# VHH binders against 8-oxo-dGDP phosphatase NUDT18 (nudt18): the designs that were tried, part 19

Target 1, 325 residues: 8-oxo-dGDP phosphatase NUDT18 (nudt18), of Danio rerio (Zebrafish) (Brachydanio rerio) (q568q0)
Amino acid sequence: MDSQSSILEENLEKILRGEGLEFDSVAEQVDPVTLRKNVCYIVGAVIFNSKEEVLMVQEAKRECYGRWYLPAGRMEECESILEALQREVREEAGIDCQPITLLLVQEQGPRWVRFIFLAEETGGSLKTTAEADDESLQAHWWDRKSPLPLRAHDILSLIDAGLKYRRNPWFPVTQPVDFPCHVVCQRLFLTFISSRADADDRLWLLMSNNNTSHHPRLPIVVSFRTYISKAVSKLIEDCMPSSYISVHIRGILGVQHNGRIPGKTDGICFNTLVLLENTEEGAEIGSPPSLETDCYRWQEVTNQGLKAKIIERIKDGSVLPFQSL
Below, E stands for the ipSAE of ESMFold2; O stands for the ipSAE of OpenDDE; V2 stands for 0.75 times the mean of E and O plus 0.25 times the DockQ between their complexes.

## First folded at step 9 (VHH; framework vhh_8k46_1)

Design u4 (from u0 with D103E; at its last look DockQ between E and O 0.84; V2 from the best seeds 0.00; counts 0 for: pae E 5.3 > 2)
Fold by ESMFold2, look of step 9:
Structure u4 (fold): chain B 325 residues (1-325), chain A 128 residues (1-128)
Amino acid sequence: as target 1 above (325 residues)
Amino acid sequence: AVQLQASGGGFVQPGGSLRLSCAASGRTFSSYAMGWFRQAPGKEREFVSAISWSGGSTYYADSVEGRFTISRDNSKNTVYLQMNSLRAEDTATYYCAAGSLPEYLSEYWDELTSYDYWGQGTQVTVSS
């Protein structure tokens, strides 16, 4: 079915470009998540001025009063991830901003996710102590050299990542896209590469056999009670239980969220790039793992241009990092 | 998996004191931040206090600061809440909770979503 292959290839290209795909229902009897009731989303910003000084805010919270951190805060109802970012930077630092790219997604299970952005100043004025409130005492540009009492040192690596990205991006610009989702889940770009010394690599992609859908789709796994990054293990157990497999989550290709209808569209879909490797001694090189269910099948990617793009992303690690806390 | 068991609740007159205990079972108690939350009938569960995995940092809701003291004993796998100068408003079921959110993210320890494991509550009633 040539029309089915064309649809699949176009959908794969959209995901690789970070454009996402409209979200379908993923499971029966799964209640939608609700922001600030059973999920908590955090945004944070790395912003530099022309001198490569980084925007810092002085904390007003009693736990870290007077110490300095990146602008960051909780997403509120009815806002997109980008709207939350812009609101938090304005509230804490007085600065208007536009996002450049996500730098890192951090998670502690499906209940807590932090989005770190590289962003640029577009207006506003630094908050002064005359404008101090519960959000922050003031904001300054920090030269990254002078002593500054930090609330925590975790931000140093984030600032460094922002500098490196500005100078030499190592993955394509990745922004959240406006697609509603009712659960926290991953759409899996799940790959196996057969590499032979004297031949071109072959690429295999796990596809879902969905009787409702008339075209091939990538598997979706819901992160219900475990770390988002570990939800893929459930799928492996379901379809490859007797194989000796190591699972390597390379990162994410895209983030889908909308937030417009509290309690209905508060979820997030991560389009996640995963590489499987055989670990058994004596396993036949080049064969994808055996599937023990009809729910999935391996699809070889034979379009040479598409194959090359996917393999490059995997081997170069050109993906948005995803970190479990 | 961690199991939490809260105890030490009871009836007390206004101005009195109680000490709540939360015993943890399972591995690695010393790697969790611990929190206390409370819920009065018909109300939302609210933050009371939290303590870092080492015991070095403590946090309190404004309504209890100065009156309540959180502490932990990692050798006994137990977190405590000393509650002094109790008021009628303190009447609630008190829940202990454990989470892995690191100390540098402690501003989020007042969020219910920061805790993975929850104990069965213990009732505190402050009445004349």
Scores: ipSAE 0.138, ipTM 0.597, lowest interface PAE 5.3, mean pLDDT 85
Fold by OpenDDE, look of step 9:
Structure u4 (fold): chain B 325 residues (1-325), chain A 128 residues (1-128)
Amino acid sequence: as target 1 above (325 residues)
Amino acid sequence: AVQLQASGGGFVQPGGSLRLSCAASGRTFSSYAMGWFRQAPGKEREFVSAISWSGGSTYYADSVEGRFTISRDNSKNTVYLQMNSLRAEDTATYYCAAGSLPEYLSEYWDELTSYDYWGQGTQVTVSS
């Protein structure tokens, strides 16, 4: 096995496990993001007790005073995503929590991202009205049936997602991993499956063809000015303009974030699983779409075990959901 | 892309009033929450006020609450900021902004990053 192929396979395995890779190649022309200046990260928690009640907090803000929402808030400088979550839950609810998994990532462009976690209580005590402050008035375990004046109803789907995951996890536990990134970007696990009538499926990955790197790398796209989802589409359009390709963002395999150095490592790298489908009638089934640039190349995954694993992930949809608002 | 043009700035004495206007280009004005920000020399741009696309919800910074009123006329593609009881500390360049962050996330409309489009600033100077 060519040393290069081995390295690639190892990297792919890492990504599939939700692990991170070092971020080494961002276009020099993109300025680092700075938290609270040109990027905003929000964390939210879905926490259940043993009775399947949901932890809710009563809002202290004037605009939504007295209404109830999930513990949620803004990330602050120099904290990890997990630290931010724990902090917010503590501040708003008085509860100590342990994140179990990312449940959902939401974006409104590259400058606003919300991380929703499923978490569990590990300690603390419910915040009481006597402890009311600017963060919240009080916290309560909500049975999800009793009337509660909600700030917004969007949390209902989040709660449902949490319940569903607890009952039947449909993707592996996914937590942010500590890898520094200076921009908001995606490492694309971009796949194409060619089905043959009489043979096993062939799996292709789009790889960056950088002259500077002796090793094949997964493409990285920076989404500073566009929706994360649109960045992928743009790449495909640029690389395969003549092809009829449907782009399916399946979800997130991993989240890389450090956040320790303000203005330098405030970025996020999403390892994103993407499936390309050729929608052209009569298209050659045996090969991936033709590329019109030398910046990328198709790499066939020949390792049977790895191939099977990737295809299974694609088919099962066993990835962290990503939602563009 | 939405283009925003702010107007109505000027000089006013303390206790005076001004009304800012921001006109938006395009046909999608009603799909955006509108915000006002201000920036004083040497200071960071700060949130002043925001209004939902329907006009049903309004938000104000604590510093301007009770003095400023945000409104909008979707038929005119315009958002307004009525500023009363102006103070010296209100002196700043005021910016209009348009954002598409959903209303259920309106708590974050005080963030710069919640807005996608920005207009040119209009200067407000409060001085005796």
Scores: ipSAE 0.773, ipTM 0.885, lowest interface PAE 0.7, mean pLDDT 93
ESMFold2 (binder alone), look of step 9: mean pLDDT 80; pTM 0.816

## First folded at step 10 (VHH; framework vhh_8k46_1)

Design v0 (from t18S with W53G; at its last look DockQ between E and O 0.69; V2 from the best seeds 0.00; counts 0 for: pae E 3.6 > 2)
Fold by OpenDDE, look of step 10:
Structure v0 (fold): chain B 325 residues (1-325), chain A 128 residues (1-128)
Amino acid sequence: as target 1 above (325 residues)
Amino acid sequence: AVQLQASGGGFVQPGGSLRLSCAASGRTFSSYAMGWFRQAPGKEREFVSAISGSGGSTYYADSVKGRFTISRDNSKNTVYLQMNSLRAEDTATYYCAAGSLPDYLSEYWDELTSYDYWGQGTQVTVSS
């Protein structure tokens, strides 16, 4: 009992640090995803220079010819998310970069995901018009004030987010970690906080009861067609159908991806922090909602340090933001 | 869920024309980018054309530029593909698709994964 608890705590700590966990056969029943066939990953970079100018690239594509956007592009086979980012920035801007952190994850269902990074220049030279190709016409440091014909204005919020993060990081540095995953899925850090009168808050985690594993596991949800939020909601509906529960997806704690074997390890696992709240009027807040399935169980976090850490993380919202498009 | 029903396929001689239609069910047709894809036997499904929700932006595969025209009538919840100067290589099953990817990400409308709903295919055969 003590060993299992210890393992769980260790795993929880890893996840909280943005580290990855190995998949223990959880997704064996789901066909692997294949990049560019049934999943598409995009990377984008917000890069500032010392003058807080943002790196922009001029589009070479016909549909948006001459307009400016952030360096961004599709991931290719056999590359990591970071490699893709570096490649795209180099190709489009002529700049070498080092990712600092994920800044935003955008998703449209599990089949389309864009990773926005805050990154820094480490070398290279701005792409000039003389170097124009099908990737881009040129690159420029934009002062964010001068008129620039933008391809789209969505980048403004991204740039702002980058600036804000640089000034005051509100979540820990989060970078993709190299863990093979066959599918696009979420490991759910599902939490419930129960308040006691004149006592410390109790923290509960929803755990998967998987007969195949001897150690407690966080639930993993695989959804081929649903948004992150929907996948979580579905799980909650399935395990707590009679409960009045509000599901609060706080954000992403970590991103696991390998991408080294096309069609096999093209998946992504999002470690997602979720807070469940009982919205039933008069409900006793002392215990987590009742489960109507044996597939899951509530596990109380008794380690005071870990509990405090998790609760703080939840309250502060110090997680990688995600956006469903 | 959006249901899509494509029609207008058929047999046509090279140089001929066809007009495909895709009718969408639902209340928010204008919120979806609409796309046409095609799949020839033994080949992968390929992007043909896409149109923004408002109809203000259109995209075409290089292979169909100047020959095909995508349009939509939001009042009828219908997207159209006017295919002119048809070639033998245009022979394929054509699929209508609806996606909710925003316009600012239109560069990715050529991806299958950018679409959430797919209609049944309509066969287009270009043969002498």
Scores: ipSAE 0.762, ipTM 0.877, lowest interface PAE 0.7, mean pLDDT 93
Fold by ESMFold2, look of step 10:
Structure v0 (fold): chain B 325 residues (1-325), chain A 128 residues (1-128)
Amino acid sequence: as target 1 above (325 residues)
Amino acid sequence: AVQLQASGGGFVQPGGSLRLSCAASGRTFSSYAMGWFRQAPGKEREFVSAISGSGGSTYYADSVKGRFTISRDNSKNTVYLQMNSLRAEDTATYYCAAGSLPDYLSEYWDELTSYDYWGQGTQVTVSS
């Protein structure tokens, strides 16, 4: 086992655990994104008390005045995602919180992203009507049964996901990690599994070829002018245009962000788990799809422990969900 | 894909009025929120107005509230912007856009990133 193979396996383990990797440069001539100018990030919180009641905020906005929703709002300049979460919950509900895990990432193109967290109360006091302001009128714990006029019903599935995760987590704790990024992009944990009767599955990862790279690297796709989810399909179309390929974006292994320098570190890197399936008729095809470019290569994962972990995440869908709106 | 074509721009004196229209192609026009944005020379594109797919909800930037009115005719796949009491500061290229964010997320309709499809734009010039 050489040092390059050991480094790759260590890096893959870090990504699988949601720890991320320091972000390197991408294509030349790609301008950094800027919060409030060409990207909009939203945070929202699902918080339960000891009775499994959920924290709700009564809206002060005229279009939904008096209706109830989860604490949520825009990330502001120079904030981390977690700082934005804590600020929004404090401002709207009067509650201090700590994140437990992301529950869902939603997108509307690469420039609008909403992060939904499961979090826990760590202090503060519920905002009362005497404290009403432009942020909210008040906050209550909702028993999820009593009538409550909701701003929208989209949050009901989020609340249910939070309750389910609290009782029986189905994916590892996944929180944003503090690594700067200048673009909205995905680092692709892009897999192919070849299966044959009476034999163990073989697992392949797509790797970047880089004449200047010291070690193997996972591909990075920039979501400059398209949905984050569609950037993967573009890469497949470029690399494997003649292959019969089914693309399955399983979800997110990790989120990397550091918003400390406006206009330079406002980007996000998603570490995305993707499964490719060959749909070609013929059960004897045991190799990954042919690559019609020298930009990438297939790397077999031969470490049995690592292979088993990756295959289990894929088969169980044990990843942070990613939703396009 | 949805194709958008804006029209109705032109030259107008301060205090005057102008009506912009944006024709859309597609079978599900009524499912899209529609927005108007504008960009003056040397400035970034900014939000002007938005309307829900049904036409039941409308939204305006503070700088145009009370002077501009957005409307839509889903039978003609067209969105309109009636601009009254025009000022020199309203001079810009006006762009229409279509997006899929649901109505309950309408506070985000003032973001460029909430819109998937964009028209070419139509010039509005307000000068004496």
Scores: ipSAE 0.356, ipTM 0.700, lowest interface PAE 3.6, mean pLDDT 86
ESMFold2 (binder alone), look of step 10: mean pLDDT 80; pTM 0.816

Design v1 (from u2 with R27F; at its last look DockQ between E and O 0.37; V2 from the best seeds 0.00; counts 0 for: pae E 4.5 > 2)
Fold by ESMFold2, look of step 10:
Structure v1 (fold): chain B 325 residues (1-325), chain A 128 residues (1-128)
Amino acid sequence: as target 1 above (325 residues)
Amino acid sequence: AVQLQASGGGFVQPGGSLRLSCAASGFTFSSYAMGWFRQAPGKEREFVSAISGSGGSTYYADSVEGRFTISRDNSKNTVYLQMNSLRAEDTATYYCAAGSLPDYLSEYWDELTSYDYWGQGTQVTVSS
């Protein structure tokens, strides 16, 4: 018991720090995903110089020729997410970079995931028109005020998020970690908080009983063939059939990916923070929702240091944002 | 229900020509990019050609550029692939596909994951 609690607490701390955990099984019987056949990952970079000008590339592609965008592109076989980012920035802008943190993860259906990074220049030199090729015509630092014909305006909020984070980080540095995964899935840090007027809140985590491990583990849900947010909602509907539960995906504590073996390690595991709120008036405040399955159980977090860390992370805006489109 | 019906395949000698058609229904045809992909036995499905919803932009795999021409007729909800100078390596089942591409995916017309709807294949065999 003390051994199992200690292991769980250590694992929770690793996830909170963004270190991740090895991923070796999924309860659901699902074939591995394959890059560029049923999943595709896009990386994009927000990079500022000392004047807070942002790195932009001029597009060479026929449909957006001459328009400007962030350095961005698709991940190739046998790359990590970070390797893809560094390669794309080098190819399109001539710049070497070091990732600082993820700023946003976006999905468009279960087939496309876009990773936006804040990164810093570490070398290289801006691509000039003399170096123009099929990938880009040139690169420039943009003052964010002068008129510039943009390929798309979605990047303006991303640039603003990068400036905000650079000036005052509001969540811990979050970068992908090198752990293989064969599916697109989420490890759920799924929380419920009960409140009392004269005491500290009590914190509950949903734990899985269906693993054959010697210690409790966080639930894993597969999102292949569905949106990541829909997969979380589906799990909750299946095991907590109260219509008065509100699901809030707070964001991503970590991203796990390896990419080394095509067709076997092309998946991603997101360590996602979820908060449940009971919206029913008059509902019992001191207990988490009842479970209509023995696949899961609620476990109270009684370690006060760990509880405080988790509660801090579930505050709005305290984790890497996630967006489903 | 969405349907994509590919036709026009057949057996042809090297150097010959074929024209494939794909009739679409169940969605607003002009709002979707259309693509052709092919798959030989034992091989992975690969990109052949794509055309934007308006028909203003066309895209080709390097191996077929100059020999194949994609076109569409939005009044007939049909996309075409004119295949000239056919070679043995063009032997495959050809699939048509339709996808709605948001702005940040617009450059990925050659990705399988860009296409939401897929037709039944039509066989093209190039042999003497």
Scores: ipSAE 0.110, ipTM 0.511, lowest interface PAE 4.5, mean pLDDT 85
Fold by OpenDDE, look of step 10:
Structure v1 (fold): chain B 325 residues (1-325), chain A 128 residues (1-128)
Amino acid sequence: as target 1 above (325 residues)
Amino acid sequence: AVQLQASGGGFVQPGGSLRLSCAASGFTFSSYAMGWFRQAPGKEREFVSAISGSGGSTYYADSVEGRFTISRDNSKNTVYLQMNSLRAEDTATYYCAAGSLPDYLSEYWDELTSYDYWGQGTQVTVSS
């Protein structure tokens, strides 16, 4: 009992640090995803220079010819997310960069994901018009004030997020970690906080009861057709159908991806922090909602340090933002 | 339930024209980009054309640019593909698709994964 608890705590700590966990055969029943066939990953970079100018690239594509956007593009086979980012920035802007952190993850279902990075220049030279190709026409440091014909204005919020993060990081540095995954899935850090009168809050985690594993595991949800949020909601509906529960996806704690074997390890695992709230009027807040399935169980986090850490993380919202498009 | 019903396919001689239609239901039509894809025997499904929810932006594969025209009538929840100057290589099953990817990400409308819903295919055969 003590060893299992210890392992769980260690795993929780890893996840909280943005580290990855290995998959213990959880997704064996799901066909692997294949990049560019049934899943698409996009990377984008917000890069500032010392003058807080943002790196922009001029589009060469017909549909947006001459307009400016952040360096961004599709991931290719056999590259990591970071490699893809560096490649795209180099190709489009002529700049070498080092990712600092994930800034935002955007998704449209499990089949389309965009990773926005805050990155820094480490070398290279701005792409000039003389170097124009099908990737881009040129690159420019934009002062964010001068008129620039933007491809789209969505980048403004991304740039702002980057600036804000640089000034005051509100979540720990989060970078993709090299863990093979076959599918696009979420490891759910599902939490419930119960308040007791004149006592410390109790923290509960929803755990998967998997007969194949000897150690407690966080639930993993795989969805091919639904948004990340919907997948979580569905799980909750399935295990707590009689409960009035509000599901709050707080954000992402970590991103696991390998991408080294096309069609086999093209998946992504998002370690997702979720807070469940009982919205039933008059509900006793002392215990987590009742489960109507044996597939899951509530595990109380008794380690005071870990509990405090998790609760703080939840309250502060110090997680990588996730956006469903 | 979401439904996409494509029609208008058929046999046509090279140089001929066809107009495909796709009637949509079960979702807010104007909020979705609509796309056409095609798949020839033994080939992968390929992007043909896409149109933004408002109809203000259109995209075409290089292979069909200048020959095909995508349009939509939001009042009828229908997207159209006018195909002119048809060629033998245009022979394929054509599929209508709906995607909720925002317009500012339209550069990715050529991806299959950018679309949430797919209709049944309509066969287009260009042969002398």
Scores: ipSAE 0.745, ipTM 0.871, lowest interface PAE 0.8, mean pLDDT 93
ESMFold2 (binder alone), look of step 10: mean pLDDT 81; pTM 0.811

Design v2 (from u2 with L105F; at its last look DockQ between E and O 0.78; V2 from the best seeds 0.00; counts 0 for: pae E 4.1 > 2)
Fold by ESMFold2, look of step 10:
Structure v2 (fold): chain B 325 residues (1-325), chain A 128 residues (1-128)
Amino acid sequence: as target 1 above (325 residues)
Amino acid sequence: AVQLQASGGGFVQPGGSLRLSCAASGRTFSSYAMGWFRQAPGKEREFVSAISGSGGSTYYADSVEGRFTISRDNSKNTVYLQMNSLRAEDTATYYCAAGSLPDYFSEYWDELTSYDYWGQGTQVTVSS
């Protein structure tokens, strides 16, 4: 118990810190995804200067010509997510940057994902109209008050999130980790908390009994042609169909990707924090839902320090948010 | 979920016109952006046109701008592509597609990956 428990707890701590775990294989036989063939990844940047003005680019594309937006663009082959960010900001705005943290992950089914970063300027010079090209006309610092014709208003909440994070971070710095993955999937940090008035909370994690592993592993759910929340719900329906539970996706603990081998490592693994709650009114439940399959089991987290950390992340919502479009 | 059925292809002489239709199944048709793509033999599938779920925004590839018009009738769950001033280069199989990407991501509507559902295609041949 001592060596197995220590290894599991060490791995859980790594995931909580956003360090990730090397991606093994999934139980199902699935073809790898390929960038720009069946997945499209977008990076976008929120960058402030010393006056808290935000970096904006004037669009050159016909559909939004002359309107303003955050620096953003498509990831290219053989790039990491961070390399794509730095390239796009340089190309569209003339600015060199270094990422601070992810602020938001957006998804439209498993094939379209946008990564929004808070980043800092490290060099370069704003693109001028003399340097206009097909991707952008120019770049400016925007005071967030003056009228500016925006491509879309979705970026206003992103800019606000960036300011909030700079002033008072509410989740640990979370950046993509360089671990290869061949599919778009989630490693589920799937929790159940039993709350009783006369006792401390107990915390349970869903663990995989996959035959390809000799040790406890968190479940991996592959996202095919569906939203992340639907893929999680499918797992819940498969293993606990008789239970009255609600699924609360709290957010993302980490993102794993490297993109080094096109068609082999173009996938993404999201380490996703999920809370299950009993939906029966007034019910006090001391044990997790029954599992109607032997593919999974509940593991109680008995280390009190680790339990407290996990519960705090859940209760405080101290996780990278995601948005399904 | 939606199933798409494209029709209206055929033979037409250069300078002629043709109207394609794409009938969609499902009650959520108005929530999907609709796109037309085309593929000539030996070439990759390429973007032609897209329209927002409400029909309020339309987008065109440069090669068809001013000649093609996309429209939709949400009461009939159908999207149309009116093709005028046809050229030999327009010869291809035309595919309709449906996706949930919001309007403010319309710059990505030219990507195949922005669409979840595809029709079987309809052949358009422009020749004398």
Scores: ipSAE 0.252, ipTM 0.628, lowest interface PAE 4.1, mean pLDDT 86
Fold by OpenDDE, look of step 10:
Structure v2 (fold): chain B 325 residues (1-325), chain A 128 residues (1-128)
Amino acid sequence: as target 1 above (325 residues)
Amino acid sequence: AVQLQASGGGFVQPGGSLRLSCAASGRTFSSYAMGWFRQAPGKEREFVSAISGSGGSTYYADSVEGRFTISRDNSKNTVYLQMNSLRAEDTATYYCAAGSLPDYFSEYWDELTSYDYWGQGTQVTVSS
């Protein structure tokens, strides 16, 4: 096995496991993001107790005073995503928590990302009205049935997602991994499946042709110029302008973030699973769409085990959900 | 992309009033929360006011609360900032911004990053 192929396979396996890869410097021309300056990250927690009550906090902010929401807040400088979550839950609810998994990643605009976690209580005590401060008035375990003046109803779907996951996890535990990134970007696990009538499916990955690296690399696209979804679409349009391609963002395989150096490592790299489908009538299903650029190439995954894993992952949709708001 | 054009700035004496307008291009004006920010020389851009897409929710910086009123006319794709009882400290370049954050994220409307589109600034000078 060509050493290069083995490395690629290993990297692909890492990505599939939710692990990180070292960030390959994006084109020198992209400025690093700075938290709270040109990017905002929010963390939120869905936490259940043994009675399947959900941890809620009463808002102290003027705009939503007295209304209830999930523990959530903005990330601060020099903290990891997990640290931010724990901090916010502690500050707003008085509860110590351990993140179980990311439940949902949400983006709004090019500079706003929210990380929703399923987490569990590990300690602390519910914040009482006597402990009210600018962070929150109090915390409460909500039975999800009793009337509660919610700040917004969007949390209901989040809570449901949490419950669903607890009952039947449909994707592997996914937690942010500590890898420095200077921009908000996506490493694209971009796949094409070609079906053969009498043969096993063929799996193709789009790879970046980087002149600087002798190793095959997954394409990286900077997303914060555009929506994450748009960035992928643009790449496809650029690479395959003559093809009728449907782009299916399946979800996130992993989240890489460091956040330790303000203005330098405030970026996030999303390992994103994407499936391309040729929608052209009569198109030969045997090969991936033709590329009109030399910046990328199709690489067939020949390792049967790996191929099977990837296809299964695609088929099952066992990935962290990503939502564009 | 949404293009924003702010107008209405000018010179006014303390205690005076101005009304800023920001016209937005595009078909989905109502889907955007609109905000006003201002930047004085040597200072950072600061939040002034925001209004939800529907106009049902408004937010103000403490410094302008009770003096400024934000409103919008979705039929005209325009957001307004009525500035009353103007003070010298209100002197700044005012910027209109559009963001697509949902109303339930309104707590973040004071953040620059909550807005995707920005208009050109309009100068407001309050001086005797």
Scores: ipSAE 0.446, ipTM 0.738, lowest interface PAE 1.5, mean pLDDT 91
ESMFold2 (binder alone), look of step 10: mean pLDDT 80; pTM 0.819

